# VH-VL binders against UPF0735 ACT domain-containing protein LBUL_1260: the designs that were tried, part 5

Target 1, 144 residues: UPF0735 ACT domain-containing protein LBUL_1260, of Lactobacillus delbrueckii subsp. bulgaricus (q049t6)
Amino acid sequence: MADYFYVHKKILPDYLEKVLEAREMLDSREAATVTEATERVGISRNTYYRYKDYVFRAKDPARGQQAVLSLLLADLPGALSAVLTCVTDHRASVLTISQAIPLASHASVLMSLDLAGLKGDINTLLADLKSLPFVKNLQLAGLE

## First folded at step 1 (VH-VL)

Design iv9 (framework fv_ivicentamab_arm2)
Fold by ESMFold2-Fast, scan of step 1:
Structure iv9 (fold): chain C 144 residues (1-144), chain A 122 residues (1-122), chain B 110 residues (1-110)
Amino acid sequence: as target 1 above (144 residues)
Amino acid sequence: EVQLVESGGGLVQPGGSLRLSCAASGFTVSSNYMNWVRQAPGKGLEWVSIIYSGGSTDYASWAKGRFTISRDNSKNTLYLQMNSLRAEDTAVYYCARGTPYYELWSGYFDYWGQGTLVTVSS
Amino acid sequence: AYDMTQSPSTLSASVGDRVTITCQASQSISSYLAWYQQKPGKAPKLLIHKASSLESGVPSRFKGSGSGTEFTLTISSLQPDDFATYYCQQYYSTSGSPLTFGGGTKVEIK
């Protein structure tokens, strides 16, 4: 993460926040096309494409973050408990757990996490979870 | 009392097939992850394959396509089907129970069978 | 995929000696390492799991330590029953890669 800086928007060009607004309109389907979104916020399509992959909204540190993880969990006694212990060892909180019907000997698991108390970064947590012998196909499905 | 007893080892010719069995008592194989580990004469331990409690499997890269791990829950027995055998497969084959935990980290072996010798030669 | 290197390959010692065996992982495995003892003609026996957790029935003279990439097994006062080959094993990997054993350390009579 050395390539990204935490910077107050007052010292940034006005169009960077408009790039974020246009992207949000497209993601929410309030605008159907890039042309529509960029025209509504008052930037060119060229500006949108140039910056869209390099600007992101900083989350409020006091508000915290939320993550959604998708994984396949081997059918082992204690497997889910080990996952939960790994999460709490990193001081994240489990908000919800959803388990789909097992298709084979692995159950599909979806977990939402509260990262407000997270010790370290999410990449360290993900690496430790991926390191459990019974966890397969761990993916970050969503991050606020 | 937990016991694992292997059988089915013997002499086979290169290119041949052999099926190993591991009879378990004192616990249920379908409630644990079960492993095969081998040891060539005078050499170290080498992991071969695992079957998880739900029935999914993993293999050492050199074993994929030639070896198949399976179990019969009604007989509480673990199997290793070995095909296209080579001289390099000569080893004592152990079945071993992996430890599922309520705490972090499974993957070590708390009980081992006595082993069964597989010799691949002409 | 994690290579495990044990040293020394062979160690000569006398009864009463302090013996130290080292195990190095090619990448961090946190504390997910087990130690096994194997006597000639016998199956391996679990001594220690989670780097330092002694198994029930294993004498207190056996001690495991370390984390990350460097681990040691120490026998504080070698007994006749301890002449054997010792193996470390990582169980940190989650991809379809296998569990990995060290090459072994033979502890023999001087």
Scores: ipSAE 0.000, ipTM 0.489, lowest interface PAE 16.9, mean pLDDT 82

Design lu1 (framework fv_lumrotatug)
Fold by ESMFold2-Fast, scan of step 1:
Structure lu1 (fold): chain C 144 residues (1-144), chain A 123 residues (1-123), chain B 107 residues (1-107)
Amino acid sequence: as target 1 above (144 residues)
Amino acid sequence: QVQLQESGPGLVKPSETLSLTCTVSGGSISSYYIHWLRQPPGKGLEWIGVIYYSGSTDYNPSLKSRVTISKDTSKSQVSLKLSSVTAADTAVYYCARDRITIFGVVTPYFDYWGQGTLVTVSS
Amino acid sequence: EIVMTQSPPTLSLSPGERVTLSCRASQSVSSYLVWYQQKPGQAPRLLISDASNRATSIPARFSGSGSGTDYTLTISSLQPEDFAVYYCQQYSNWPLTFGQGTKVEIK
């Protein structure tokens, strides 16, 4: 993005990394409220509020790019196979799959992808996955 | 910041293998996708191929049978080998890295380039 | 492969003038389009990504627009340092492809 730049954390104020830690605690449900998360990492709620939308962890290029997708997959033969084929056609790799018991006609699926070989961009992959007839509510849950 | 620099022979004979090296400083080649591109004198740019931080490669289909890209992480170098060269392979050769956003999303366009190295194929 | 065509091949202009460069793709590239500036003896310099997003340190006089198959790069008031060759590149499909360039030169 034009408004962002890469900066080594050593030259940044300590509280910026704590903002990231508080947000991660909330996202992982390790803390239930902003008050709990900020108290545990040692920053004020005002500090968290001010910076929470402007500080993000950079990828670790040495470990590759990894995406985490959440989706609802129809409980039908070939549905998962179609998703896997779409992923490999874009030259991404599936690292993990977690599938919940189907609720109504669909199962909740969480997938981790290795993007190291990805052809094109992730948005094209996401658009193609969303176009599959057995996929609903596809969401990028995380980007490592 | 990251800097890239190409090196190799300025003259290669027809039918021989061209070998070029891209040296990366200010960062680890394990942290970047490195591409090779070329530009014949007075012409436009042509993409040759890429090596991912993992060591996997992809090549332009028009060159795939003749091109190999590899890396040596201990020397911070990426190498290009192009076999069976002809006069059509005369060009300035560049190495370049993918644009990496703050979120670590890699897109295949280039914010850092080497200076380029001219390779002439002639007898 | 996707073929990128730039027009015009050459533009002769004076400092202060507005310049518009065109780039056309043989099929839709969905705004996955980049502009570079190249001066003689130098490597290309990234100007615009994603059709309209100006790169870091690039002056506000440079702007990109377009969608589908048709894209433009505009320089609102040409400065002496802007005389160069400009290239477009698509990254919608592999292999990556470039236009043949538009040369912006002094009259």
Scores: ipSAE 0.000, ipTM 0.481, lowest interface PAE 17.6, mean pLDDT 80

Design lu10 (framework fv_lumrotatug)
Fold by ESMFold2-Fast, scan of step 1:
Structure lu10 (fold): chain C 144 residues (1-144), chain A 118 residues (1-118), chain B 107 residues (1-107)
Amino acid sequence: as target 1 above (144 residues)
Amino acid sequence: QVQLQESGPGLVKPSETLSLTCTVSGGSISSYYIHWLRQPPGKGLEWIGVIYYSGSTDYNPSLKSRVTISKDTSKSQVSLKLSSVTAADTAVYYCARDLWSGYTIDYWGQGTLVTVSS
Amino acid sequence: EIVMTQSPPTLSLSPGERVTLSCRASQSVSSYLVWYQQKPGQAPRLLISDASNRATSIPARFSGSGSGTDYTLTISSLQPEDFAVYYCQQYSNYPYTFGQGTKVEIK
């Protein structure tokens, strides 16, 4: 990525790693709320929201970059197909999909992606997925 | 120069609560994350948990139901309580500091041996 | 939990020899890896952090390398004071986990 640097953490403000830690607690469900997670790591909610989408742990070149997404998907014909098309249009690959039984209008979906071929950045992919009328509550559950 | 010193009873009976204290000198405990770790005789190291400078804690899931870590900033002490002990809890217990955002353990106490026996 | 596996379990060597110790993680730890030295009756001593950063006062003969799941500690010329047990530890995820150790002993 053109917009990202790989820098040693000791030259960075210490709150940046705490943002990563808070996000990991939320993604793993060890903390239920942003308030709980930020209090546990000792940063403000403002610091968390400002930086949460701009700091990531270094990628492992041998394993490639992977992402885990959680979302609610409408129980409509073509909904899953639209999501898969959006992912492949950004040149990411779907590794796994887990779908719960739909309750009324939506099903919970957990999806893991291989980002090795990704066109553009992950934020563009996430924005395009969120724009689909079939997709609700899209969250980045993990990024490695 | 920061020093960490573990203390507590060397012998605990099965089913009782193990209580240890880590005394920090040469620095403020509010400036560090403090970890507890243990090493059973002849075995490897096991991470027990951490207390952040905010006072929040995280524990090893394998011990979470039995472990409490707390701190008293006025005494410069961090405490570990482990309930319902068995012979498997016999180990040297260490406290250790973490200076860089809770990620590297750079300074260890000397350790204190706790034997669980009747 | 991330499982850390060290090999070999024991190395018997003479002073002056080059030593290579391996540490493998069950999943990538993104270079959030530490090496410790432990002598009998002592607490572990930090040698290397972030896979390759030598700690203060640690001799230049110690070096760390690796990425992803595979990491190596090298001692370029073994000294008498280097006979000890060496542990690797990941701090990528809680719970922090350790390898079972490699014992470097004189023979």
Scores: ipSAE 0.000, ipTM 0.457, lowest interface PAE 21.4, mean pLDDT 81

Design lu11 (framework fv_lumrotatug)
Fold by ESMFold2-Fast, scan of step 1:
Structure lu11 (fold): chain C 144 residues (1-144), chain A 124 residues (1-124), chain B 107 residues (1-107)
Amino acid sequence: as target 1 above (144 residues)
Amino acid sequence: QVQLQESGPGLVKPSETLSLTCTVSGFSISSYYIHWLRQPPGKGLEWIGVIYTSGSTDYNPSLKSRVTISKDTSKSQVSLKLSSVTAADTAVYYCARAPKTYVISSGTYAFDIWGQGTLVTVSS
Amino acid sequence: EIVMTQSPPTLSLSPGERVTLSCRASQSVSSYLVWYQQKPGQAPRLLISDASNRATSIPARFSGSGSGTDYTLTISSLQPEDFAVYYCQQRSNWPLTFGQGTKVEIK
């Protein structure tokens, strides 16, 4: 969703992670009430309720997590091959590729990835893909 | 109580396969990345490899042809196998956990809890 | 791989002194730098993660700073229990790599 950002927790207030911790305690039955969970993690009930529906942990790659990438790919021999090689080098798998009618010399591509086998961080994969000379306007369009 | 405990033979012959087990308690190996590291006597630390929550692995390129890491979630165990050992493989071997961040694949890779280590000597 | 270089190799100090340990990376590690303390016969202990975030139960006298390629661990007033080897580690790129360590020993 356009309203959600993939953001490193270092730049976020620490109470957002505490909201996630409190919710996890409630889900696991480690805490019986919101009051108990929020007291344990050191946030107010108001903070919990304000943010609980807007902060989520990314899903574990072991659960068959998927990413959807949007990019412009140059219409050149080897361009798609280079992208696929980069993805498999990071041990992600390409599930689907959808290509729109070209805009000028580039085609709009939507690519869904299986991240179950992904080595390291998705940010490293995205950085490596952006470094390819055939790739423009790469963005993470969806993350499940 | 959160603990990791390494176990395995303290002596391995040259050319044989070193096999170690890391047994965890107080947490699930389905929720953490587990790494193997080693330290030769009197020297620094070397990262060997990791097994992710997905079961996928990554290895130090210097060891990749010889190392295999696997896990058995039902037994709370992570295993390390290192083939074709030489005297250079003599070291204290550690397993350690790394917490996942709340964002996908953004592991902290800061080792918050370590096993006590097990010394493996390669000699005939 | 990213090469981590620590300096100096050894420091001989007295209790109460301020100590600064340096760690340099061969390329930027974007503050994804970790510090560990290791005492003889023990496993390493996490001190600082992400360049400056002190780990649980670590005394306030330990602090980390730096960015890019250059990082520093500071102990504001050295205590007898702080004599140990200190290692830095980058977590920016695979493979994970460590510095060779700085030994802080009693004068």
Scores: ipSAE 0.000, ipTM 0.494, lowest interface PAE 16.9, mean pLDDT 81

Design lu2 (framework fv_lumrotatug)
Fold by ESMFold2-Fast, scan of step 1:
Structure lu2 (fold): chain C 144 residues (1-144), chain A 121 residues (1-121), chain B 107 residues (1-107)
Amino acid sequence: as target 1 above (144 residues)
Amino acid sequence: QVQLQESGPGLVKPSETLSLTCTVSGGSISSYYIHWLRQPPGKGLEWIGVIYYSGSTDYNPSLKSRVTISKDTSKSQVSLKLSSVTAADTAVYYCARVEITYSGSYYFDYWGQGTLVTVSS
Amino acid sequence: EIVMTQSPPTLSLSPGERVTLSCRASQSVSSYLVWYQQKPGQAPRLLISDASNRATSIPARFSGSGSGTDYTLTISSLQPEDFAVYYCQQRSNWPLTFGQGTKVEIK
């Protein structure tokens, strides 16, 4: 069960990224105090304390990150096998897979991946999966 | 066992609609994806489009505004219509099937013999 | 669209020779590459799927290799029936695209 969502920063308030910048400034010793760091990035001390324990940069896949993907898959023999082959060709592992009963021509699929062994970056894997002709609406639904 | 046969007029006038039929025998078209491809004389292959077992279609963006693919399962036939033809549409037209294996590969294991369509006045 | 480029355009060879045909994609096709053989007046025939998987009934002298953007079809010992045009195809992205072909002809 994960309480965190993977969302693009453009839909988030800009102060959340500034919270990360202030924390990084303190960790690197570019700022000596919370007051100095928050003033430099343009947020209040209260904003920093409210969010500092709930916002993190995405983990490096080499540190055992897990990803959740959602997609629509054509209801054809071998379609799921092609998706799994693409995942394993990138040296990621499938941890779980949930497939709804197909409605019309496509089934909704949710899969979780172990990225510890990932060859390259996750964006390359996503691009390759999106390139398969029987895969539609592929989205990165979450990161643990 | 499974056979695909293209048929239709071999000569079409410029600005008219090219209409071809692919007849599938030895199997059900509902069990396959049926694709249309073409090959201008002395040139390489160009993918035109596909009709899925559900009846949904996808087309090559370069031809999308002019192409319609449909099927009649009772006759075991897939049709291709290409509107507003010009001399550039002169080619051998093929229908081909895709039977996705457990490997999930998208490759053409069975092809029709092809039908030459010449666009001229 | 992904552009497929085959080289050389023509190979003139004698029976018994080893032949190597190249196919290059404008971007990675992740081994989703297919090879076909076409003889004059005939439809293409499936040879190799997914870069290296030889199709049923295709002789062992045909083999495929490669990854990313660069792929090779090899015929270890050319037979008289192998003189034909060979095409590569990518299936990694819509629209499906083919190379322009390599003609293998008798010397």
Scores: ipSAE 0.000, ipTM 0.470, lowest interface PAE 17.9, mean pLDDT 80

Design lu3 (framework fv_lumrotatug)
Fold by ESMFold2-Fast, scan of step 1:
Structure lu3 (fold): chain C 144 residues (1-144), chain A 124 residues (1-124), chain B 107 residues (1-107)
Amino acid sequence: as target 1 above (144 residues)
Amino acid sequence: QVQLQESGPGLVKPSETLSLTCTVSGGSISSYYIHWLRQPPGKGLEWIGVIYTSGSTDYNPSLKSRVTISKDTSKSQVSLKLSSVTAADTAVYYCARDTYYSSGEVTIYAFDIWGQGTLVTVSS
Amino acid sequence: EIVMTQSPPTLSLSPGERVTLSCRASQSVSSYLVWYQQKPGQAPRLLISDASNRATSIPARFSGSGSGTDYTLTISSLQPEDFAVYYCQQYSNYPLTFGQGTKVEIK
């Protein structure tokens, strides 16, 4: 739904995570040049330049007080609404939602949450979300 | 059932490179994050680093300048190299996997399967 | 790094007793907390993940609780096979860090 999708690393080409690693080496000064960084992680300079502005980690410093949740959601009426209600009942604010086209019975969903207003512990929110009959493979992908 | 088995020399001389191998059986290396950990005799556990399904790695900052973790999926093996060893590197070394995601409710950094461990002594 | 502190260092107990082991983090770990059991000469064994989720094949007498910085592992009725060292581990931040361990030994 947004320009950015949140996808599990296992369905992505491995070079995307290596792009992040090369950028982190450059930012930390562990590598002095793009050539050095890309050679160390095993990607081409062309791969680095093509993707460097389009791949980010869930816990980037630019992200404020937030959590990123990934889950598989049943392709049924009311499933997403039940998830959103659970989140807002815990006083978390939904910042973004991205849903992939359902494959078989479930769609991959990513949610970015603002936890500034969170009532109780995040573990309580996660437990309640996991208890919903439409939710599978719930993972806290990032927590700031 | 997935099993992990460490192997490598039990004795390494100071200043040399320690090289260990973790062999994964009963499952695909491409499906799991594999970590290396160590435990000096009579002491607690220390995390060394991880290799992701992508082949990317993260290391404990205290060891980052000396550690390299790599994998060979065709041999179902993960390797650890630790350079410039000293007596402080004497420990039992373990490889371990993260819990498997198919259960739907497991965490990615809990180690559910461990190798038996291999003792490495750094001595001249 | 997040420092994990376990207390007490050693507990001397008899079979049948209730055991409570404490683990404290230097900052909140948001229930990203794991407990392991280790017997002499063996690799650690996963007991509890996410502070309270018991691992497969782990007996019901083991339970975990806690939030924020303070976590507890409870063994409701200690069995002879439970004498071991217990470690807590956080996975809220890299590097992953462990407590120094609590040794549960027979009286």
Scores: ipSAE 0.000, ipTM 0.468, lowest interface PAE 21.4, mean pLDDT 80

Design lu4 (framework fv_lumrotatug)
Fold by ESMFold2-Fast, scan of step 1:
Structure lu4 (fold): chain C 144 residues (1-144), chain A 124 residues (1-124), chain B 107 residues (1-107)
Amino acid sequence: as target 1 above (144 residues)
Amino acid sequence: QVQLQESGPGLVKPSETLSLTCTVSGGSISSYYIHWLRQPPGKGLEWIGVIYYSGSTDYNPSLKSRVTISKDTSKSQVSLKLSSVTAADTAVYYCARGPYDYVWGSYRYPFDYWGQGTLVTVSS
Amino acid sequence: EIVMTQSPPTLSLSPGERVTLSCRASQSVSSYLVWYQQKPGQAPRLLISDASNRATSIPARFSGSGSGTDYTLTISSLQPEDFAVYYCQQYSNYPLTFGQGTKVEIK
């Protein structure tokens, strides 16, 4: 949108990020009132109301909310559980998983991940998944 | 399991350069921010600096003129150099891992993994 | 730089007692605050992040609260393994800064 710019937060006033935090606390019901939320983040109610409709967190494809992974998984005991453990170790959640019949030695797998809790970067998660000896052709099929 | 381990000389002479290495295993440093911190014996913790996934760095202003942090992602190592050392630089030095918000350039998470620390004594 | 001040400097307590540790920032840190536990000869251990979120494997007796400039760490019933130095740290602004620590020691 023409009215919005991508700006590094170091050059922004600190209260703008606090406005986002207060709004997120209200939306998640971690705070019941604007007064409670603004007191917790250390801004005035006036500051909150003035800026709340003009500040948003930008969505980075590398930091997307959901990812869809496509891979070939070896038809071996423990292969799927190791993939799931790798995902949860990175604090991502598996939303859906579909596993096709094995293609001789490997099965096609499509996984949808919730990245809201992701620890670190999605590229690190992908690298760790690719390092598993029973994973082949790992691709990021979608990111939103 | 992610592990960080500091290494380097335990004794450095005044006016020389203190050089330490942090080796990371069990995870990739290319997607994490590695910080250096120090703690003088019996005192509190002081943040020295950070190296970002891009190789860019930020340093504590109190140390900026003397500090250089660099990394070698192929070896999974991060290095710290502190020049012109004095007795005041005697401390246990730690490296620690911190995730970062790539969109906003902000540190969003605490240090979730620390090295065991290495004592560096500055004396003649 | 944001200055972090912890109080009290030292607490002498017996096992089973409740303890509350205070951490105050010179300006708001927007709940970008963490608590660490450090035992002699060891690296700091993450206890609480984002002011109130207990880290994995940390016992329920540890809890964090607060907002703006004022934060507290509470241990509901001290165990022998809890005698240590506790540090608060802000990650709202660079440089990252720590409190001077509160030593929780046995009476």
Scores: ipSAE 0.000, ipTM 0.461, lowest interface PAE 18.9, mean pLDDT 80

Design lu5 (framework fv_lumrotatug)
Fold by ESMFold2-Fast, scan of step 1:
Order: structure tokens, then sequence, then C-alpha cells
Structure lu5 (fold): chain C 144 residues (1-144), chain A 119 residues (1-119), chain B 107 residues (1-107)
């Protein structure tokens, strides 16, 4: 997949998403012909044929994305290591970690994750992190 | 055209389990995240949960102890079970397709099925 | 959980008028905000995704704007078919939450 990049659709021409919509209409049999599908989404048949084999929806939108997680972590030996192990077991990569000085036996941790290799989905990762005994107040601070 | 259609009993007694089925046609449930949502009469929408193409699930924390979502790919059906129902669970229940499997907004919805919890 | 607050609860307007609907999040949703239209007896219909991206087949009179915690849906010239309840949703943080809705009704 070396020839493909993850880009946010906002920076792409509108017609690329319409190509995907037309293909989905054909696959679902909402439209019987390419002419019907392209007319309904407002693109030409030539646009459809030109791009149909080069544009695909991400089956897992977390793939190629980055996440920023905020959590309170008990100030105990092994607590951060347990969190890192959980992230790694889900095949996410840790890009940065910022850990504040512990206050009231808990430290604020901000982690940036690379989700390109993520096994499964981000919600499964978040659920598993929340289940760890040392983790409090886990929240997704950003997803890009 | 992806179509989703909810079905199940329109009346459920208090303390029983509410069971609904979402039948998906014109598309494959193996390729999509399917969500359940509900709307009490005259009120707003509440997200119940999602089933991923892996079969894993996530639920709204407010409902997690009572809710189970499952799917049968061979029948193209997603099921919702909500246990220990009360009058507060009276709502129109919707199943909906995730826009692009993990974007968590909804382009295709079922028509909705009203479930009344009453003796 | 992020709380979504919509205002006003109800707007009474005549066809041709400009409509502005507000949606506020209890914390930043980073433009991961979605708008739906719901007519009586119908399922919600996707209008706007990611604050400003109009969905397929949605008329140009609908537009979305905003960032951070404050978002707006605008209908530039209200048509008879636009009388409905409008809901905002955030998709930034799990669990995904909706506003209570704004009802746009005929004067």
Amino acid sequence: as target 1 above (144 residues)
Amino acid sequence: QVQLQESGPGLVKPSETLSLTCTVSGGSISSYYIHWLRQPPGKGLEWIGVIYYSGSTDYNPSLKSRVTISKDTSKSQVSLKLSSVTAADTAVYYCARDYSSGWYYFDYWGQGTLVTVSS
Amino acid sequence: EIVMTQSPPTLSLSPGERVTLSCRASQSVSSYLVWYQQKPGQAPRLLISDASNRATSIPARFSGSGSGTDYTLTISSLQPEDFAVYYCQQRSNWPYTFGQGTKVEIK
C-alpha cells in the first residue's frame, strides 16, 4: 500500500467522495447502471471511470491516524509500564509522552499515539486502558 | 441502496428483556460498523452502542450493564438486547450504519421501531 | 461525557427567512460535529459532517460553521420542507453524544 496515502477528505476535490458514493450505489444495487449512479451523485461517467480504481474508503478510520490520550495515572511502580504494554499489545505506537508531577498520588499523562498499525479499533483500545487498575479519568483529547 | 430495517415486539413488560433485530440489505454487515440508537417520545437521540466488523462491541456507559449487541453475518442481522426494562426505556429504536466504519456518524438509518414498556 | 447544548429550543419562522441554530459543547470537539434533520415520523437525515461539510443531496441553503466548542447551522432562506427538528452530534469523544434539538416550526 506504499502508493497510497491517508489524507483528510477536506483537502480533496468533492468529486472523489462522489466517486465512492456512486460505487457504493452500484454495489448496493441502489442504482442499476453507472449512468444512474453518476447522475444521482452529480459527476460525469468519465470522472467515475478515471478515479474508481484509485480511491477507497478506509475500512478502519483509525489506520494512519494519530490519537492524543489524556489520563490520570496512579503514582505507583509499573503503572505507566502497564499502560504502555496495553498500547503496544494493540499494535499502536507511542509517539510522545508528557507526564506531570504527581499531585494527590496521581499524575496527569498525555500520550500521542500512531494508530497506523492498530489491531482492531480505537474503542477497544480505550476500553482496555480504562479497565487497568491504575488508570483514572481516561479520555480521548484528540483524534486526527 | 443500503437499507436497514428494525423489527421486534412493540410492547415489552417491565423487568423483561427487550429484543430487537436490524436486518441489513443492499450492503454487507461484514464491512460496516452498525450502531443502535434510541429516541424517547418527544426527546432527543441517545447512542446505545456499536458492533464492529470483528464482532467486538462498545456500549454507552449508562447502559453497559443491561445491553448486548450481537450479529449474524449469514442472516445479515444485528441484534440488540436490553435487560431489566422500565418505562424509561420506552423509545423509538434505530439501527444505523457508520459513515465509513469508525467515523461515528450515520448516513443510513432504519425507519425506527417504537417499543413501549408497559404492563 | 461531552454535553451538547442546543439553542434556542424552538424557532417560529416564515418561509424565506434566514435561520441560525446554535450548538455548544461542554469541551472542544475539534470540528468533529455533525448535524441531522428529523421530520415527524421519520429517522434523522444527515445534513452536515465535520462542522461544515454538506452531505450528498443536501441543498446549498444549508451551511455549517464553527470550531472548538461553538457551532452554527444556517439555513439561508427557509423553505416549507425545512420545518423539522435539528440535532447536533459530537464524534470527538466516546461516548458519542447529541444535543436536545432545536424545533423549527412555521409561524
Scores: ipSAE 0.000, ipTM 0.468, lowest interface PAE 20.6, mean pLDDT 81

Design lu6 (framework fv_lumrotatug)
Fold by ESMFold2-Fast, scan of step 1:
Formats: structure tokens, C-alpha cells, sequence
Structure lu6 (fold): chain C 144 residues (1-144), chain A 126 residues (1-126), chain B 107 residues (1-107)
């Protein structure tokens, strides 16, 4: 979703987390009214109404190993989908993809992966990616 | 929308192989991870295994020696075979797909289930 | 494997009451926990994912909370259609495992 970002809560005003707490109290009936919920968490009703529809609890920020892959991909419609299928079959997540314009039948692709959910080891994933007929010059550019 | 439907025999004899089929409509099985789960009457759910988009599989260690999951993309079907069945294998069998979502320009797949078949009861009895 | 334990096994309640259901994991599941509702003769229905994220079309009276090994599903004001069995599931580690269920039945 283009309009939402992952940001560390340290950079955010503290009242945004309190908006979430007030909403959770209302949803759980720990507080019966908006007034009661907002008084308990120490924000105004105006603050609650302004932000309540724009702040949500995110999944835990991705923590764990990440990989950056560089590859040349044949300029064929199914080539990228085969790469994405291989990555997801190993339970890695694709974070970003950037693709240059094709040159001589191949496009340069840079992918960043979240390996937190990875099934098996990274070497098995890399071997399977290298085995795909449309993938050339696969390189592991970064791993932490 | 995506729908899953299990089918197979209602009765299987002890020591035989149970064969079930999950038919997927409204979406391609090539695009989803499909899981098999079961629930004995009056009891909780047990995960059996998964077939990935690549055709690779993973199975619950407790069932691994007896289970095979396969797919036929041309028929839009995923099959489960369970060998050497006993009365303990009597259960409602479900197929289900993983929840999948997109982050940035890529994909994330999670191991919980947003679409389930209606289930098919299998009784193992002589 | 991670063992999921739900408590209590059965709750008998009247419409309008607040319901709290517990799910405990034998080791931390890091909020990779989901709740399902199952009505007689039906497949399970996804209610809450990632411990606290309400699924699409699920009423606001359902909420999830918890972290580490201890998780809770709350129904703030029980409706007649909420009488069902509730299951928790972890997806932190293989194999995927479920709790044994809590049955919420009419008093």
C-alpha cells in the first residue's frame, strides 16, 4: 500500500501508540466510551478521532537475515514469475525488486529478500535459482 | 473467488491407501500453496502437509512415512494419498490455501489459512 | 514440535457476556499466532492473525492480544452466532500446530 510506511516508533509522536491503546480498550470493552478510553491513556478525544483510522499495529518489523541478489533475467514474460515462485517456495520474502531496461535480450534485476522465514539454508535457495533456464549471472551481493 | 472442494471415498478399509482430491476453482493452483489438514470427530485439527507452487512438498513428521501430496495443474487438482490406514485415520479431511500478501514489489507467504474446502469425512472401517 | 494448550476446554455463557479464551505455547511463538472459529458442520474461519490483527469482515467485538508464550482471544459482548469452538494455531516453527480448542456454548 503506497500510503503506508514501516517506521520505528521512536521517531513517532507518543500519542499515536496511545490512539491504538484507546481503540483496543474500546474494542475489548475495557472502556465503554471514547471519553473513558482517551482519559485512561492521556490523550484528547480530538487526537483520537484525528488519527484512529490511520494508525494500525504492524507485524513485527522484519528482523533476521536479509540477502541482496543481482541477476540477469531473460526478457520473457514468465521469467520473473519463475524467480518469484522459487523464492516463495523456500519461504523467503521479496522486499524489493528493481529492473533495468533490457539490453541484448536480458534485463538486469536487483532483489532484496527477507530470510526470516527461510525453509532450509540460503545455499539451497541460490542453487535452485541458478538452475532456472532464464536466470544468468546470479550473484549474492549482500548477506547478513 | 477462489474455492476449494475435497472429494474421495467415504469409507476405506484398514491397511489400504486413502486417496483424496482437492479441486481448486476461481484461481490457479500454480499460484497457491495448498495444504491438507484433518480433524477426527470431536477432536482438534492436525496439519498433514503442503505442496508448494514448485511442486515440492513438506509433511508433518508424524505422518511423513505414509503421506504423498501431488498436483495436476491441467485438472486444477491437488491429491493426498495416505497409505496403511487404520481406525485412527478416521477424520474430516480439509484442503486449504496459505494466506499470501504483497509487500513492496514482492510477495510474502504466511502459514495460516484464509480459504478452506468444506471438508470430506473419511471413515476407516472393515 | 511446539505444543499449543487452550483453556478452558468449555465455557458456558449467556449472550451479552464478555468471554476470554487462553492459548499457551510450549515455547515463544513471537506473535506468529492465529485464531479460528469453527461452527458445527463447517470448516474453520480465520478470525485473528499475528496475535492481534482482525481478519476481513470479522466483527470488532473480537480482539486478540498476547506475546511470547501467552495469548488471549476476547469477545467483548457475546452474540448468539458466536457459540462455536475456537482454535489457536502457531506458525513460528514446523510443523504447524493447533490447540485442542475451547468450546463456547450457551448456558
Amino acid sequence: as target 1 above (144 residues)
Amino acid sequence: QVQLQESGPGLVKPSETLSLTCTVSGGSISSYYIHWLRQPPGKGLEWIGVIYTSGSTDYNPSLKSRVTISKDTSKSQVSLKLSSVTAADTAVYYCARDTTYTVSSGYTITYYFDYWGQGTLVTVSS
Amino acid sequence: EIVMTQSPPTLSLSPGERVTLSCRASQSVSSYLVWYQQKPGQAPRLLISDASNRATSIPARFSGSGSGTDYTLTISSLQPEDFAVYYCQQYSNWPLTFGQGTKVEIK
Scores: ipSAE 0.000, ipTM 0.491, lowest interface PAE 15.1, mean pLDDT 80

